# VH-VL binders against Protein BCP1 (BCP1): the designs that were tried, part 10

Target 1, 247 residues: Protein BCP1 (BCP1), of Saccharomyces cerevisiae (q06338)
Amino acid sequence: ENEEEQNGEEEIVNIDFDFFGGNPEVDFHALKNLLRQLFGPQESTRIQLSSLADLILGSPTTTIKTDGKESDPYCFLSFVDFKANHLSDYVKYLQKVDMRLSTFFKTMIDSGNKNCALVLSERLINMPPEVVPPLYKITLEDVATALGDDKHYDFYIIVTRKYEVNFDTDDDTDSGKRNKNKDERSKKRVKADEVDYFHEEDRFFEKYAKIHFESEAKKGVISSYMILDHEGLVKSIDELETEISTW

## First folded at step 17 (VH-VL; from q1 with light chain E50N N88K)

Design r3
Fold by OpenDDE, look of step 17:
Structure r3 (fold): chain C 247 residues (1-247), chain A 123 residues (1-123), chain B 108 residues (1-108)
Amino acid sequence: as target 1 above (247 residues)
Amino acid sequence: EVQLVQSGAEVKKPGSSVKVSCKASGGTFSNYAISWVRQAPGQGLEWMGVIIPIFGIANYAQKFQGRVTITADKSTSTAYMELSSLRSEDTAVYYCAREETKGYDSGSYMDVWGKGTTVTVSS
Amino acid sequence: SSELTQDPAVSVALGQTVRITCQGDSLRSYYATWYQQKPGQAPILVIYGNNRRPSGIPDRFSGSSSGNTASLTITGAQAEDEADYYCKSRDSSGYELVFGGGTKLTVL
């Protein structure tokens, strides 16, 4: 599948997006970079990104590339089987993130009847959201093939991010010499009254999430965690696709 | 402000069951986790289990596995803890508490507690 | 199941500093939370995460961790700080919660 993006008033540059399966020989480094972007600088230090990249590349994964199959991906989506990887570093990290996730995981382990996919997805900032519905559809088909008999996961855990609108990044440079005299201008911490999404699809995922919880904001970024059932995931993607068609 | 209101004191015979309720007031169970903790007279705190009411899933301490059942009614914002096959050693104050997590750096913490329910098991 | 151990009792003079320690293997992986309990009352959260204080908890309370230990420190103990203190963490599996045995603090 190919999508064309037209950018610029004066010079129309056509970029073709091609979808590929994950390639462990080509995609590893780029995937790690995208994971660093997904989790941010702090959370990335708490996760073994190399092991996570390997896990992703060993799972149903779709990538989007612009310069052929041997190029670096600009986007990926992966469904990692939780039960098969319940002892992984990534699952241990998620257990620490929230007690509700931990409880959910325990229930999945104890219950032999339900399965869960850990969903990881990230794209470069300039990637259009139009690629997301095809990305999920293709990957879900791959999952169905992998599981056999057109089966799907019962639940999906999505990790994503939100940001505080108008977050002034300037306050973190307090490392230096507090010279005494400058006037206590009450930097009105403009309480970022508004939170927004990095990714448009997250609006729809959140709408259909069975559980949704967020971390405290750190440097203007909020970690967001969602648990969806299969129906909720499908509806989210369908509504996103519909919304995109109105643009 | 979220409060947890527990049911009243219970006196039970050995071998019977007790069901303690915990109702959230001032808020909803929307995304909460509710833990149950007991404390025998003169003893320490003991975790029994946790429930995610919105999802209807519970996890139990191994010590109580098979003997404790934790449930929730979302419509009434009430969690329940049922303990069966009661023994004299089950005489304790039973607490419900909201278990909260605000990310990796917060860990899991109980920030809101019920006042406790005294359960006495006597022949 | 991973156990957390505490000294059963400690004492501190009024205005002095006291440290209550919790020890357990799970503390290498998980944060400890600390609770204060007075006679006949429910426990109260005093420290959680990486030295975080809930609203209403005095700044004389602080938390620290090192290796398989976590500590609650009261700097400038007050008479009202006399209570039982419990540490809590996850077990080694990360799925269960476990409490320490509690420490009775006496303010002299």
Scores: ipSAE 0.866, ipTM 0.938, lowest interface PAE 0.6, mean pLDDT 91
Fold by ESMFold2, look of step 20:
Structure r3 (fold): chain C 247 residues (1-247), chain A 123 residues (1-123), chain B 108 residues (1-108)
Amino acid sequence: as target 1 above (247 residues)
Amino acid sequence: EVQLVQSGAEVKKPGSSVKVSCKASGGTFSNYAISWVRQAPGQGLEWMGVIIPIFGIANYAQKFQGRVTITADKSTSTAYMELSSLRSEDTAVYYCAREETKGYDSGSYMDVWGKGTTVTVSS
Amino acid sequence: SSELTQDPAVSVALGQTVRITCQGDSLRSYYATWYQQKPGQAPILVIYGNNRRPSGIPDRFSGSSSGNTASLTITGAQAEDEADYYCKSRDSSGYELVFGGGTKLTVL
């Protein structure tokens, strides 16, 4: 283990993660739950999650499990073909969000040679970001097989979420009689609206995104929408992998 | 503070073309969508089309398809609308406007407008 | 002859409430957005997402939508509210935008 110390501290993934394709026989409900987490309670009411989970299970999809192929996934990544699914509930949801998305989709519909993937990915919050580079590499290989001739999508639509980190700077002294007037003291709280990531990879996707926009916050959760070309997607994953190797 | 500054008024002959510019200041032009809207004297607003400058992708209202070309120059943060084969009916004020969103509950809306460019088509 | 139909003119007495309507089948599926335009000026956004006000728009402006009809309501109309009002939405395809014909509001 002397070799490990030569480069300083590295973060080594020592959990036994197994990678599987999507399994329609066992993964449906776990995927719906992960989608509910990805979109949050508000946006989940606007998307038919059962329909989206079915699309995912019919698309190039990789899951990560720790207890064998019959267990529930802790993580997934899927690339859902836009043109084949442009009438889906999920596309109708995206079309309504923003003119940049609807105009982009119109161009893909009219195009003879260009297409995009709807990218969906979510994981339990304790899953390390080290799983992300191999997750993308495996799934992109499945995409190449599905498209034939080692092809890839021209563009990627990524929908993800961020959260507000709300700071309290109250200088509060704990006392019983103070509690009777606590409403007056709440006016002195200093609150900074900082935003952080659930998905570390999104820091890199944002760097290379051609289009990036966000929703207003709802209960501290912000929806984030990005359009990347293939070069940007690959660079994002390569840069993440390089950064991980220095951990 | 985002502003859209449009080119000055133009007088054109029938059969010619006009190219109106719309320069963005503030914000990140590459992340925008810019719509073009015209208004003939005494008439209502007509949407002509939209561009996403970073991709150079435009979509046009069916009425103007074939006569309108919307482009963008990312290096100067400027969108352009060119209308060809001008007729007297094309006399109008031409506006550019930025499309924006706050998420699903808001949909898209035009939050920043240029002051308009008057184009007069007369012989 | 647009997909969105507005009455061409509406009047309101100073201080009274007025409703400007916009009708079209696409409003069952897509949001209405409302713009105010005064003579010689560019339009300004007054309502988006059917019922949301941007910063700087007075509370007397509100919006609603039901079925194929969207409405802009001005409660306690003021002289400065005299303007043309346009609704906007998407066409039936969802990929193009369409404006209503506009409603000229006269404050009496």
Scores: ipSAE 0.842, ipTM 0.927, lowest interface PAE 0.7, mean pLDDT 88

## First folded at step 18 (VH-VL)

Design y3 (from q6 with light chain E50D)
Fold by OpenDDE, last read:
Structure y3 (fold): chain C 247 residues (1-247), chain A 123 residues (1-123), chain B 108 residues (1-108)
Amino acid sequence: as target 1 above (247 residues)
Amino acid sequence: EVQLVQSGAEVKKPGSSVKVSCKASGGTFSNYAISWVRQAPGQGLEWMGVIIPIFGIANYAQKFQGRVTITADKSTSTAYMELSSLRSEDTAVYYCAREETKGYDSGSYMDVWGKGTTVTVSS
Amino acid sequence: SSELTQDPAVSVALGQTVRITCQGDSLRSYYATWYQQKPGQAPILVIYGDNRRPSGIPDRFSGSSSGNTASLTITGAQAEDEADYYCKSRDSSGYHLVFGGGTKLTVL
């Protein structure tokens, strides 16, 4: 932000990250805030975040905290059972987004042989990606316990976000007086605005996704939707972990 | 540019089956949803079903349930619609179309259509 | 099954504005999509979502929704706009697609 060269002694602050199960009594408000971050201002209005938070906190969920179990989480990962919650507001929201999701949901309901988890995860921007592999591993273990017999889901639906790197917020205001005369020529090929990831893990999820589609950018944010099988999810996390080890 | 190329016209007898193909080119077939829509002569559009080729999963309109089978071959980027127990009323142009989205506010829409396949059912 | 209903035929004078309406309960929950079809041709997407136009569709085409209705409006109708127009949406379950009966637009 500010150019002030405060020569302040860069104090190395050691932060410990602890993993906890979701706590409905403690995590609810912070979780809602993280969900608002995940979906953004527009999509958040289309989802009942309180109900979603309750759903998450009633599902296998891992949180990361820095100030003990009674503190607000800085990160969460949840696997919400689709079949058990197929009538939820969140599922209805997803159904409306795309026919691929809708068709997938319908088939999942009709066939009964396969299981799907709705994956929700968000973290503060300053959280290190190093926490992500253990986050998924721990939560998957919890899922296996919850499902019994070391079972896992067959499919995972991941909703995440990407961003446009060169999105200048300022241009949205002046859209009114576009003077007619700017020559057709300078349709500067809106350089395919470089899109980047909020979450590094999403690079790997996309790589192994069976289905992947994105929304258009809104205020520089792109919603990303993926369907992975279990193998794809595991490989994604393993590759992320490997990459992290090279840092 | 994404294109859908359909198989040629078919003439069938009542009680027989017809299988129409729809080959996709110019895009990532694995991410597509392909709908089938038919139109009888002088009639409106009628949705038959949709498939997600990557999974081979299809959903059908209730009217065609049990009589229509939609499949896909990922290796050839081709979707298929098979209609059995053909009747004269099944005489129509059959279209395949790609379902697409730009997010919640766009909903799903059919942005690419095949040229249609005429199926004539006659004794 | 949630049905979408359209007027079978409408007419508009050249250069005038016409509104084609689609009605159905599912439209309360789902966007309508509009398709133009000329004789012997496949349908063409003209409007989708919250009043979105595909590339190549003239700006005279617009979409709106209210309650259980969706409308396609052509502002300044051209001769080439003479065609059949179909609305499409999801049924009440959201799992199936439904078309309206179509509206034949005549440009006078």
Scores: ipSAE 0.902, ipTM 0.953, lowest interface PAE 0.5, mean pLDDT 92
Fold by ESMFold2, last read:
Structure y3 (fold): chain C 247 residues (1-247), chain A 123 residues (1-123), chain B 108 residues (1-108)
Amino acid sequence: as target 1 above (247 residues)
Amino acid sequence: EVQLVQSGAEVKKPGSSVKVSCKASGGTFSNYAISWVRQAPGQGLEWMGVIIPIFGIANYAQKFQGRVTITADKSTSTAYMELSSLRSEDTAVYYCAREETKGYDSGSYMDVWGKGTTVTVSS
Amino acid sequence: SSELTQDPAVSVALGQTVRITCQGDSLRSYYATWYQQKPGQAPILVIYGDNRRPSGIPDRFSGSSSGNTASLTITGAQAEDEADYYCKSRDSSGYHLVFGGGTKLTVL
């Protein structure tokens, strides 16, 4: 989203957003960069991003591009099959985070008829949230095709990020650093316990999540982990779409 | 503040079963993971298993597989551990504990413990 | 092979430094967590994530991990530190938990 002032009037720059499948030989490097943004500088060192990008490119994935199919994506969404990839580096990362994740994964491994998807999604900071409902709808259709018989996953593991709001700064970076030493009392107030979303859709995912937990903040950034069932995922996207229609 | 309140002491005969309860107060019980840990007299701590109440799914230590059943009742915010075919060596204090995390660099840990339930198995 | 081994007992003079160790193959891959237990009481968490202290634990308690070995160190041991100490980690699969056998700390 670009806006320029033209003689005191707003003009929306027309940028065409085109939706494509994942392209293993074009998208790899850009996906690694988007993953680095999604997890942040500290958490991204805990994950083999090249391996995760390969998993994404082998999974139902939708990208959004502005300069044709061979350009770098500005946004992606992927559903990575858990059972097929339960020995992956990314699953080992998730397993170490929390017993709820490791116990849930053990149950999926032992189950004959239940499975989950590892959901990865990120976009450049200026991508509008209005792309999210069609992004999910298109990608879920691709999942149904990949699984066959119009099937879907039973559950979805979503990892995302939130940030602590800093009252006295106009900083909108994804680093989320907090000011440690301010002495202007009359104008100084820190909202250290106020948290906001990088991804607007997460407000709705949290509403329907069966499990939701968060990391401690690191430089103002909080990792957020959710497990949704399929009904919850669909309701979240439908409610987001409805909310967008009021904008 | 989260608290875990366990049921009272029990005396059981060999071959019977025992069911210990663990009621949570505070927080959102459906979002929990509850581990069960026992300790025989003069012995160390022994993990038995864990449950995620919202899904009703449990994972058991291999030693107890087939004898232990861990369940939860979301409407009463209560987890249960049932141990069957009791032997005298099952005499122990049985604890419930909530599993928690602060993210990848913390891993999981048991931050809140019940006071324990003494189960005595004697003829 | 996910067994965690601790010495069964260790002593420290009041005010001195003591190290309690925990050894196991899984500690190369998974964090150590330490619990203190006094007679007749439930355990309490004293160290998690190898080296982190929860709120309310005195800063004389510290933790470290290297290779297959995790350590709990108490610098300037006090009489109230007399207790059993258990390490905990995951087994080799990462899906089960295992405790060490425990170390009885005596403060002389």
Scores: ipSAE 0.853, ipTM 0.934, lowest interface PAE 0.8, mean pLDDT 88
Fold by OpenDDE, look of step 18:
Structure y3 (fold): chain C 247 residues (1-247), chain A 123 residues (1-123), chain B 108 residues (1-108)
Amino acid sequence: as target 1 above (247 residues)
Amino acid sequence: EVQLVQSGAEVKKPGSSVKVSCKASGGTFSNYAISWVRQAPGQGLEWMGVIIPIFGIANYAQKFQGRVTITADKSTSTAYMELSSLRSEDTAVYYCAREETKGYDSGSYMDVWGKGTTVTVSS
Amino acid sequence: SSELTQDPAVSVALGQTVRITCQGDSLRSYYATWYQQKPGQAPILVIYGDNRRPSGIPDRFSGSSSGNTASLTITGAQAEDEADYYCKSRDSSGYHLVFGGGTKLTVL
């Protein structure tokens, strides 16, 4: 039970968060919206989001809802099997991003001995990070059931995002007049804008990531890519849970 | 600033093997991808393969598959390229290069290069 | 294996504009990168992505792409630009890298 204090009328609204498995009949549209949020406006155009949503809903996926099982999810976590979906549009997208990912994928296909999950997770901005540890634990249990014999993936590829704290969004004035003469000089070295996390869990994922690289900032958003082993993922979640307990 | 320092020139006989080293300094070696590229005299650049040192996993060009081995030592931040069954046609300058990215729009690019290692195969 | 093709040699007069083109099917799917190489030296990255320049590369260098082609343009060629230029991309599989055959640029 999370109490959100809205500043206006003292009405304490209790919101109950319930965990559900992915439902292809109910969650598809909301999931696509969350995916648009995850990748942002530019990257979303490079990915077939409908196909990705179908892929997610066909994979071990946990959702969080506040208005029953027939409502739209406010959060999801999915582990998509890489080998089973290596020809998917999403994998092709990731392959194009970096040679490290491409090489990693090639090795996974050739060796056959190691398994990798593509991790996708997104939540509405107001969702508390307290839901994240149980979200991962539940989903990992589902994966173990799906793989059989309490098996887990060897590696996890996490795609997430960061933001620049002082990014003034106001310069979207696309006003067309290319006035040529703006003097090159005053490119004020925009002070290395402080970068922060959309998701608190990403702080811990980065700490234990075997590979971590980022894109350049676009409109104040930075794409972040990580490869973790299973041990690193578990440690990340445990540390997050510990940190949360101190709040 | 990241630098790649390669081993010195080699003279080898046909049928032998050569191992070239590439030591990285000034950065986090664990996050790098290192490519090997060769150039025969008067010829163009030829990609041989790439390694992700942190995992020790490598991918090779089809032409060199089975004859080239790329490895890395994380403790010394050094990548290695070993080429076996040397032929006269393997006479070339061999380069290591860091493969990097700035995201989808940048693609992958080699931004740091070693100075090259000359390998001469002669009877 | 997807091949990239370049003209083996081009010439440009001092201060003029020259375009070096790379062609290959993989360029429809992957960005080209461009490298400059002078005799006895290692290659230097000059253009990557959608017309991106590394630090230290003059603004007279620019990149473009269309269909199965990528181009490096030097606007206002200088004597120091005389070199070999190589395009690089991924093959059709996306798992391997491939270089063009290189273009020797002569500045007249």
Scores: ipSAE 0.898, ipTM 0.951, lowest interface PAE 0.5, mean pLDDT 92

